# VHH binders against Homocysteine S-methyltransferase 2 (SAM4), part 1

No score or structure here was measured in a lab: all are predicted.

Target 1, 325 residues: Homocysteine S-methyltransferase 2 (SAM4), of Saccharomyces cerevisiae (q08985)
Amino acid sequence: MARLPLKQFLADNPKKVLVLDGGQGTELENRGIKVANPVWSTIPFISESFWSDESSANRKIVKEMFNDFLNAGAEILMTTTYQTSYKSVSENTPIRTLSEYNNLLNRIVDFSRNCIGEDKYLIGCIGPWGAHICREFTGDYGAEPENIDFYQYFKPQLENFNKNDKLDLIGFETIPNIHELKAILSWDESILSRPFYIGLSVHEHGVLRDGTTMEEIAQVIKDLGDKINPNFSFLGINCVSFNQSPDILESLHQALPNMALLAYPNSGEVYDTEKKIWLPNSDKLNSWDTVVKQYISSGARIIGGCCRTSPKDIQEISAAVKKYT
Structure headers, positions and changes below count from the first letter of each chain, unless a header shows other numbers; Kabat numbers aren't used for antibody chains.
ipSAE, averaged over its two directions, is called F for ESMFold2-Fast, E for ESMFold2 and O for OpenDDE. V2 adds 0.75 times the mean of E and O to 0.25 times the DockQ between the complexes of E and O.
[cut] marks letters that were taken out.
Atom coordinates printed by the task and the answers are left out, and those that the model quotes come from them; centres of patches stay.

## First folded at step 7 (VHH; from q5 with W53S S101Y)

Design c4
Fold by ESMFold2, fold request of step 17:
Structure c4 (fold): chain B 325 residues (1-325), chain A 119 residues (1-119)
Amino acid sequence: as target 1 above (325 residues)
Amino acid sequence: EVQLVESGGGVVQPGGSLRLSCAASGSTFSEYALYWYRQAAGIERELIATITSGGYTYYVDSVKGRFTISRDNSENTMYLQMNSLRAEDTGLYYCAARTYYWGDEYDYWGQGTLVTVSS
């Protein structure tokens, strides 16, 4: 491999902060791929023409997205697999069997790796259980979320990603529910054998979408102590309010000062309700330069963008990371 | 942006059936995931059924096999067919809708329709 294993690289380089890519789903939508469907941004990969026709417009769009993020300074990038659970795919596409599903995932990972080359890190992205019912931004999984078999839901995607050595990190993104977090943290190395992170979906008033406080989340992690799977590499926040994200991340840092953190918020644009357009935010606290500085001070090791963040946003993040590290 | 109005609630005997409707005004359902919630007296509102824009459905265990959620985008209406009703199904039934645009995802709520299951 042209790169060191991610965990070793970061241990050998304790001041390094990796620049992550941006909002792939919204970026693909802006480039003309219709992503509003049960598999979200995975939709272009479902069609066999994506794979068999080298002149496919969707293939060109996805390649150009990866290239644009790379040129903007991204050093770690994600597979386009936020809503690619076996349940979502097998129930909503012609891809039905586990064998077909594993082939789809292998192709997506191979394609992503080919786009970014061997020198960049690749995250196998896994969305939350709530994504298949669009509840990741409320965290409301019903009255008894502790009874949900989260392992059954994740198992096919997770087993595929565990054995795929083209991935460097598994990312459980946008986790909105404490019981789901506890389930993931309960999995030992036989279940989750690769480095992984958990990205939290946090309401703008600083609690997990289900209402759990950052203090309570930190206490769960502290109570597990050295029983936590040693592959658990980062905790963080993603798809959260740009304006509130630095304070939210600092709350995690204060409660877990030795935990490596990550952050990739939604864009800092403000919505003009009369023009129905997004405008740049001129508030000094809300610039990428300020936000990235605060993330680094809070112990973030991976910084990028989520919904509506573009290669231009990643370029600003990259510049700020260079400035403050 | 959207207003949701439930209808179809009423009094029914155990084992009976009701069909609830949720009509939307000022929007289309084509962009929305849609939900039914219920609230028994003195209890927090609970999710019971979901239908996404693509038609995927999810039901909590207590209603699975008895309730069916559906949508008609041409009428901007979601439905909940409730069969084999039990006393524990008594409560206010709310419809909700979610879309993502411009920022954080937002839920829109109806005002509720009362279902009473009693002998």
Scores: ipSAE 0.157, ipTM 0.585, lowest interface PAE 5.3, mean pLDDT 87
Fold by OpenDDE, fold request of step 17:
Structure c4 (fold): chain B 325 residues (1-325), chain A 119 residues (1-119)
Amino acid sequence: as target 1 above (325 residues)
Amino acid sequence: EVQLVESGGGVVQPGGSLRLSCAASGSTFSEYALYWYRQAAGIERELIATITSGGYTYYVDSVKGRFTISRDNSENTMYLQMNSLRAEDTGLYYCAARTYYWGDEYDYWGQGTLVTVSS
């Protein structure tokens, strides 16, 4: 039996919190795939050998990654398409046509679906405009961010995802700029026809990376009123500091108490510059148990991990979700 | 890669002022967001001030209005002007520099400088 549409499922189960996967890019990198490239975790899919050779090492790695997150308790997972914009792909890979690009996306989605099975939910992951120029963590889109044609950037990937029934949710991740947020929120059902969420790139001090406050963001949404796209399903935070994430999410909840939220923060790990490894953060303020509890209290319906989070982290998240729901 | 060295710590009376410095190595200082952390005895390290590569500043409430973070890119140095110091400001102060690469963030730390506020 096919899974229920996500919206219906969550409506029918008002206390259900879905466990999201963790740091895919991190896992791939740790497992031998060089994700430090312009198309990030898309890179294994650019090679034809990935598709033509079942014994492909990269193919096995990606499959194993999905399996590990599934085994950890993930119920909703993402395609590895954060940096898979047409702009990024066409400029940095041999894929140069829209047709080829669409084929790539279709293959990735199909592959992802096959990896996770029919009973799990799949997110079409879309990185922010700033991702192609490494600005998703600064929110600095230049002197005239209001003049950026965000839609043109997103259009190829968005149109593809809108048509793909193997996707359950479209995720605009790590949005760092208020102008980009406004642009996305301005799109009607003709442009954005599937359920979607927006993950905010938030600074440790609780503001959007461009300096915009949660209250200001809330006001933007409030001002839209009934004009808001009915497919706008979740608002939340990702790639955010682990320690500050609960308070940040709560601030968003306070500003938008009726909005379903999501949160997938970074791990609390600390990079050792001498050993060139990530170590546990001795200054970690919270446990996953505590953080998840707080997220739930703040209205989170999807909880997972972002950068540097592992299947182990997802296990802890899953355990906590079960404990408090 | 960047190395950070804090200085300027010392003993000061309540109500006094100190200026901390964080000197960074390398030629890419301007690319880093910079942070001041502090750690009091028996308490976990806490972020107290941020200055972005673009020069935007953020503070936690406990230091807001009293501390000022700044940077001089020409000198590869970050500063923390600390005014109206209180006993609760006592602790080891750390400088951190953060960079991002394809979704990953990397922090570099100094060794810390001790600030003691006592009568």
Scores: ipSAE 0.046, ipTM 0.372, lowest interface PAE 3.9, mean pLDDT 91
Fold by OpenDDE, look of step 9:
Structure c4 (fold): chain B 325 residues (1-325), chain A 119 residues (1-119)
Amino acid sequence: as target 1 above (325 residues)
Amino acid sequence: EVQLVESGGGVVQPGGSLRLSCAASGSTFSEYALYWYRQAAGIERELIATITSGGYTYYVDSVKGRFTISRDNSENTMYLQMNSLRAEDTGLYYCAARTYYWGDEYDYWGQGTLVTVSS
């Protein structure tokens, strides 16, 4: 049976919480793909051999990554297109035309859908404007962020995703700046014609990376009133500190109690520069069980992992979700 | 990698003022979020002030209205103006610069500067 539209599914199942996948880039890196490049996890798809050779090692790795998250209990998964803006792709790869770019996105979405199957939900992942300049964690868009044409940056990828019926949700991830948030929220159904969510990039003080408070964000949304895009489906936090994420999400819930939320924090692992390995964070305060429980109490409808999270983490999240829903 | 060096600590009477400085190495100072921590004897290190790359400042309640964090990107230096000092402000003060790698936060730390508030 074909999956129900996501909005309908969640409406019909008011207690259902969907399990999101984890750190795709992390898994690809762990499996031998060099994702530390300008287009990040898009890099395996840039090679024609990925598409022309079914025995491609990278093809196998990406497929296995999806399989492992599925096996861990993921019910909604992302395309690996966080850093796949037309700007980033055209500037850093042999793909130079909009036609070629669209073909790339179509292929990625098709491949992703094939990997996860028809019964799972698929998110078209879109990184922030600041991602191409590595500002998604600082929120510093310069002296005149209000003059940035955010729509032009998002337009190619957004137009493609809007037309792709294999996608169930469009995800604006790791938004670190209030001007960018306002821009996205200003777009009507003619621009954003599919269900979408916004993930906020939030630092440990519980404010957006640029310094904007959750109350200010809430006020922006409240001020929109009936003008808000009806496709705006979720607000939440991603790529955020594991330890602070529960309180941050709760603060957002308090400010917007009727908003469906989502959360996928980082694992909190630390890089040992001497050993050149990732280590568990000794300062990790809570378990996934505790954190997930709190997310659910704060109105989260989608829970997953972000950077440095693994299928194992997703398995723990899945177990916790089942326990508390 | 960033090296940080704190200065400006000392002994001061209650109600007095001190100005701490944190000098940073490197060419990407403006990209870092900067922080002041303090650690009193027998107490866990605590974050007391933050200034983002965009210049937004945040304070814990205990220092709000008394301390001011600032930065000068041209000098690669962060400051903490401490007014109306109290005995409870006594401790080792650390500056930190934060960077990110694959979403994880990494802090570079100074050696600390001692602030003693006593009558």
Scores: ipSAE 0.030, ipTM 0.336, lowest interface PAE 6.2, mean pLDDT 91
Fold by ESMFold2, look of step 9:
Structure c4 (fold): chain B 325 residues (1-325), chain A 119 residues (1-119)
Amino acid sequence: as target 1 above (325 residues)
Amino acid sequence: EVQLVESGGGVVQPGGSLRLSCAASGSTFSEYALYWYRQAAGIERELIATITSGGYTYYVDSVKGRFTISRDNSENTMYLQMNSLRAEDTGLYYCAARTYYWGDEYDYWGQGTLVTVSS
């Protein structure tokens, strides 16, 4: 009656591609939640009224977002925890102690699981170290990024997620820096005991935001070989350029042909700085149908959307996945 | 549009101290991560310190323990306290403010303030 472990499900169903949800932060903002703050899209969960008041407007908005993605065809969804590191929360909210922090995470995961039900997969979402200093789109972690203690930064969130059976997968998303990637790949099962993926933040020119090539990333993984934590389940790209994402994913596939991949790009919209709004891309080079087809041919097993992707975008992704699998 | 103006640079002896300021006009700092960069002659501009809107700080190793970044959001001002200055700290110091909106990065830069450490 319980859902299969994700890795087993995909092994038993070799042609299956799971549809992931879309851009939760941007979707919440479009629905009236102000997300521009140090904990980003986690902000509605900080207020005790969210939890104690069944008629909370913010609770209704978040619940409706999950439901809209489910109705659009999402089969694997994320907790709203992109910027929910212990450092971000304890320094910027009334939630200060590890005990309070663990309670927050438990409640967010419980809420998310209740929204999506028992037959859908749930990802415990973890943003990169760079997110707390707004560097995930540059990858610029300073002069000696190899000396950053990434484990200590992630430890409270990771220890909590490792224990939580309501999660099916841990996602390190939007990783922009090779040293952070190497740190995550260095963690053994005592540190990272649940299935996990790594999503790379890649510049449109096809390199990691810090300049590292996809070939160099592949070589790091090949050099580790059997020493890699066996829970490492997927590699991929997220929050990357819509139009360039198929070529980027294909380059990763060519370098690592046996690696299960994932992709969830930003929408193809362009920002109008005068109107301060996002507009449709007038240059219609690609559609979701064409990019999803290419992702599948490149070995993607999870496909969804990142920034600015709506339930409508997920409907299109779902339709394309059905068509090509 | 955010406009940034640095001040507090000058000439100081090795071992001395300076306090740099970066004031914003036209907008508030509260939404932005803030940065100090420096540029020595013939070298590309390098990041040396960061402070987030929530107060998390980062320093490159060459300044850690000697420099302290801070912010006063009520005055729209960021500071860099520079102690135990060395000759290699000589350079043009820039402040920057950065935010992300809908997956895109938005940057603002100051004009720079000169710090010279010499005997």
Scores: ipSAE 0.000, ipTM 0.206, lowest interface PAE 14.9, mean pLDDT 85

Design c4
Fold by ESMFold2, fold request of step 17:
Structure c4 (fold): chain B 325 residues (1-325), chain A 119 residues (1-119)
Amino acid sequence: as target 1 above (325 residues)
Amino acid sequence: EVQLVESGGGVVQPGGSLRLSCAASGSTFSEYALYWYRQAAGIERELIATITSGGYTYYVDSVKGRFTISRDNSENTMYLQMNSLRAEDTGLYYCAARTYYWGDEYDYWGQGTLVTVSS
């Protein structure tokens, strides 16, 4: 039996929390795909051999990643499209025309849907404008961020995703800048015709990466009131500090108590620049059990992992969700 | 990768001033968001000031108006000007730098410089 529309499913099941997948880019890297490039985790899809050769090593790796997250308990999963804007693809790969770009997106979504089946939810993942210049974790969009045409940047990907009924939700991930947030919130149903969420990139001291406070973000949303696109379904935080994320999400909950929330933090490892590996952080004060419990108390409806979160982490998240719901 | 070394700590009277420096080594200093943290005895390290590569600044309420963070990319140095110091400002002050490489966050820390505010 086909899945219910996501909004209806969650309305019908008010205590349900969906388990999201984890850090696809770092998982692909750990499995041998070199993701250090301008399209990041989308790189395996650029090669025609990925599509034409069912025995392709990269195809097997990506399929196994999806399968591992599913087996770990993921119920909603993302397309591997964080840095797949038309600008990033057309400027950095042989895929140049809008027709070629649309074909790429269609193939990625079809592949992802085939990997997860019809009973799981699929998010069309969209990274922020800052991703094309590696500024999503600083929020530094230059001297005049209000002059950036965010709609022009997103338009080709949005138009494709709006028409693709294999997607259940569009996700604007890792949004680090208030002007980008305001732009996305200004888009009506003619621009964003499918359910969507906004994931905020938040500094450990509880502000958006550009310095905007959670209170200021909440005020922007309150000021819009009934003008907000009715497809705006969740607000949340992603790719944020593991230890600080529960307090950050709670601050959003306090400011916007009726807003459905989501969270998928980074794992707590520390990068060893000499060995080029991630090591356990001795200052990690929380477990997934603790963090998930706090997220649920703050009203989160979707919980998963971002950078460096593995299927093992998702298994722990799934167990905690089951325990506390 | 960047290596950070703080300096400028010492003992000062209440109401006095100090300027802390954070000297960095590494070719990418201008790309980092930079931070000052402090750690008072018996509590966890807390963020007190931020300056991004684009010059945006942030201060916690307890230091706002008294402390000023700045950076000089030509000298690979960040500063914290601390005025109107109080006993509560006593602690170990750390500089930190943060950057992102292909979606992953990297944090770099100095060793700390001690500030003691006492008469």
Scores: ipSAE 0.000, ipTM 0.204, lowest interface PAE 13.2, mean pLDDT 85
Fold by ESMFold2, fold request of step 17:
Structure c4 (fold): chain B 325 residues (1-325), chain A 119 residues (1-119)
Amino acid sequence: as target 1 above (325 residues)
Amino acid sequence: EVQLVESGGGVVQPGGSLRLSCAASGSTFSEYALYWYRQAAGIERELIATITSGGYTYYVDSVKGRFTISRDNSENTMYLQMNSLRAEDTGLYYCAARTYYWGDEYDYWGQGTLVTVSS
C-alpha cells in the first residue's frame, strides 16, 4: 500500500513517533568501507562498479546496512548524502558536471528507495555548509558569516531533491550556525518545495555550536510567524550529547510548544586516545529507554540515532517508542 | 594527541581569588571548544564554564558573575579567573577540550588541580 504524505500521516496519527535509522557513515566503516574522505559516506557510490557489478562487495554492504536498520525497526531512513554537495563532489571526485552530479543523486535516491521499499519514508539528507571546512561541530564560520551565500552552496542538491518524488522529506542536518539557520528559514517554496526539517548541532551546555541560545533560535522562528515556508515540518537536534540531549530538546519544546520536533543523538561512547579505540562509557547516565521516553514527552515525532549508532541501538529505540506510544 | 595540564590551584580564604591555567601540548587549542569542570568531594563532575573556538562564553548559574573563562590561542592556554570564592567552590577543577572530526568525538581531559576555599 502506497504511503501517505508524511505530514498527513502524522496528522492522522497524532501519537505516532517514527523510528529513524542510525549512523550510516560509521556503520559502513564498521562493515569495511573507508569513509574518511571529503565526501564521507557517499564514497562507495562514486565508483561505476558499484552500479554495474551485481557482485560488488560495497553494494552488498550498503544493502545489508539498510536491511539491518529496517529489521531493527526503522520506519524513516536517510539517503547517504551528508557530505554530497556539488562543491564536495565536483572538487573531490571524477564527477564534475551538473549532469553527472544529478545522475549520481538520482541513482543514490533510487538505490535507497529500492532498499527500503515503498511503505517506508525516505529523507534526502543534506549536511551543513560547515562540513566542507570541518566546522560543523564548532559553528565557527569566520568573521562575516552573514555574507556567506548558503543558497548558492546548496542549490544543485536542492534543485535535484525538490524534483525527486521518491523523497518524502529533506533534512538539513547538524546546523551549527545561526546565519545558516536564518538563510534556510528565509527560503520560500520556489527554493524549498518539499517538506523539510532542520537539525541543530548543539553544544553540551545547551546552545548552538556558535553560541546562539535555544531561546534566540525560537525567537527567530516566532518572528517569521505565518511567513515561514509551509514546507518547514520539523525542528530538532542531531549529533548531540546522548546524556544532555533530553534537556536540550525540552528547552526547544518550552520555547516552541507547537513545533513538531525530532532528535537523533550520538552514541555515548568515549574515545580512548592511548588505545585509539571507542569504549563503552561507564559514566553514561541514561539508557535509550529513558532518553526516548523523555523525547516523546518533549513532543518528538521522529527519533533515531546519529554517529556510531548501530542497528542494535535502533532496536532499543524502536522498543522504547512502542512502549511509550 | 592533546595533553592538558592544569595549574594555579591552592588554598584560599572565602572572598579570595585564584587564576587557573590549562596548558596544551601535542596540538593546538584553536579548533576546540574548551571547558572547565568541577568535582566536589563525593559528587559527580559538573560543567561550570565553556569557551568556544570563536570566543563565546557560558557559565553555570552558581559561578556566573564571579568566574571568567578565557583563552589565548597563541600560548595554547585557557584560563579560569575565579573571584569571590566560596566554601562550596572547593573541589578538583579539570580542563577539557572537545571537538568532532569526521564523525568522531574527541574528548581530552587534564588531571585536575585542587582548589580549597577554607577559613
Scores: ipSAE 0.000, ipTM 0.198, lowest interface PAE 13.4, mean pLDDT 85
Fold by OpenDDE, look of step 7:
Structure c4 (fold): chain B 325 residues (1-325), chain A 119 residues (1-119)
Amino acid sequence: as target 1 above (325 residues)
Amino acid sequence: EVQLVESGGGVVQPGGSLRLSCAASGSTFSEYALYWYRQAAGIERELIATITSGGYTYYVDSVKGRFTISRDNSENTMYLQMNSLRAEDTGLYYCAARTYYWGDEYDYWGQGTLVTVSS
């Protein structure tokens, strides 16, 4: 039986909180796929052998990843397309044409759908503009961020995803800059025709990576009023500090009490920018149980994990969600 | 960190050939995507050739069939063979290296080498 449209499902179930998957890149890396490349977790799909050989090791790994997140309790999952802009792909892979690019995206979405089944929801994952220059964690888009043509960057991937009925939601993840946020929010239904959410890249001090406050973000949304795209479904935070994530989400909730929110923080590990490795965080203050409870109280409707989270983390999240909903 | 040093630039007549080199320091050269950029006077720097870590090459239309990008991982060196040079190929040529790790991008640039195509 076909799943209900996400919007309808959530409307019919006002207390339902969907469990999102975790760190796909982390899992792939742990399982032997090197994701430290220009297209990140999309890398296994770049190989033609992935598609032509059913016995492909990478194919098996990706399937198992999805399966493990499903078994952990994930109800909504993502395509591995965070760093799969046309720009990134065309500059860093053998794919050189829009046609080839579209074929890649279609294949990835199809494969993902097949892995998760028809009863689960699928997010078309889109990384921020800054992802192609690794600025999603700094928010530094240069001296003239207001002049960046964000739409041109997103257009190829967005147009593809808009047409793909196997996707339930488009996710703009890890947005670190207010100008990018404004750009996305300025797109009408002709540009963004499917339900979508925006995940904010927020640093430990509770502001967007570029320094913008949650109140300022809220004001931007409020100012749009009825001009806001009706497909704008969720606002939230991702790839943020585990410890600070509850307070950050609450700040959004206070500013936008009627907005459905989402949260999928990092595991609590700390990225060492000098060593370029993730380190254990001995200062993890809360459990998933506590954090999930707080998220729910702050209006989160989708909760999952981001970098360094595993199926085990998703299990804990799932358990907590069940406990408090 | 990687330091990049371009060499091989110079003055050449139209129709001539030139081979640029980009020597990289450091480890894990094989993991880097490598790029050649050029910048003509008064014009924004443009990407002209790419070679991925996997060895796949890409060229802008203006240099297709004339330029060849290659890499020697054993020597930590990238090359740009430029044939059938034209006046419009004149500019400062930059090599760049890019690597990624968990969303962190590392871009490295050379100082550039000047290519002048003139009769």
Scores: ipSAE 0.019, ipTM 0.287, lowest interface PAE 7.2, mean pLDDT 91
Fold by OpenDDE, fold request of step 17:
Structure c4 (fold): chain B 325 residues (1-325), chain A 119 residues (1-119)
Amino acid sequence: as target 1 above (325 residues)
Amino acid sequence: EVQLVESGGGVVQPGGSLRLSCAASGSTFSEYALYWYRQAAGIERELIATITSGGYTYYVDSVKGRFTISRDNSENTMYLQMNSLRAEDTGLYYCAARTYYWGDEYDYWGQGTLVTVSS
């Protein structure tokens, strides 16, 4: 059965909330793939053996990851291409040409689609400009962020994704800087021709990592008015503190009550760099049940998990979504 | 965790050159973005140069064209080649390493080395 276009599906089902997958990198790491590298969770796809050998261990691992999220209840899933910009790939892998790069992206998308099937939605994941300089969590893009050519950074990946019919949504994840946000929002349909969303990298203080408030962000969007790209489908928060995420999302909802939102927070676990172990978040305030309910009340249409979330977390999210929709 | 040890600071005349080094411990040096900061007397510490794990370099305008940041992953060492030094370049220079792991930021700092540019 062919899936409906995402926009149509959500329009036809105004109460539907889609369950997003969780921490893909976490699962890959737990399963033996070292994701701590410049291209992050794209790393298994860099090896030609991944593609040439169907018995590849990494191939199996990635497939199983998708399966586990699917089994947990994920209805929309992401490609593992957060740090798969042309710049990142060409500078940190043997892939050196745009042709090779495009081939890589095509392969990843194809593989992902095959893993999740035709009935599920697939997001082309794009990390922020700041990711290649480790600034997605600080929002500090230097002294002249307004002069950064964000489009040139995104262009190779974006052009590829725009042409790929196997993608249902393009996701700009973890945007930490207002100038980057403005840049993305300035792109018309000729540049950004597919449905897309923007996930904001938001500090625990409830502001964009660069200090920009949700109200300011809302104003930027409001100022665009009818000039906004019609493909802009969702605004939300990702890789954000579990505890603060509900209030943050609500602040966006209050500022933009008609905007479809999304949220996929971190699990709340804390990595101890000395002990090299993950510690539970002792300050976790709410359950997934409570948080999901709040997200829904705040207009979230896509809910999932980010860093350190597992299929188990997604299962809980899924259960909560079903409960409240 | 990574420990950073700086060296190469000293006194130099205006127009002179100096090369700073930052040696890092550990085996994951290549995973870190690396930074040079400096702090002049009475002034807040400022970022002056960045080199990403992928080798991309960035500079503030005040040092652009004069300073060069580089890294040798095989030696776990970062460098700052400083040319055409000016009196205003005087200060404590710090190397820093940053990495993100599962959404968490981790920063590591050197002890600092003094650079004095004086006639």
Scores: ipSAE 0.020, ipTM 0.308, lowest interface PAE 7.3, mean pLDDT 91

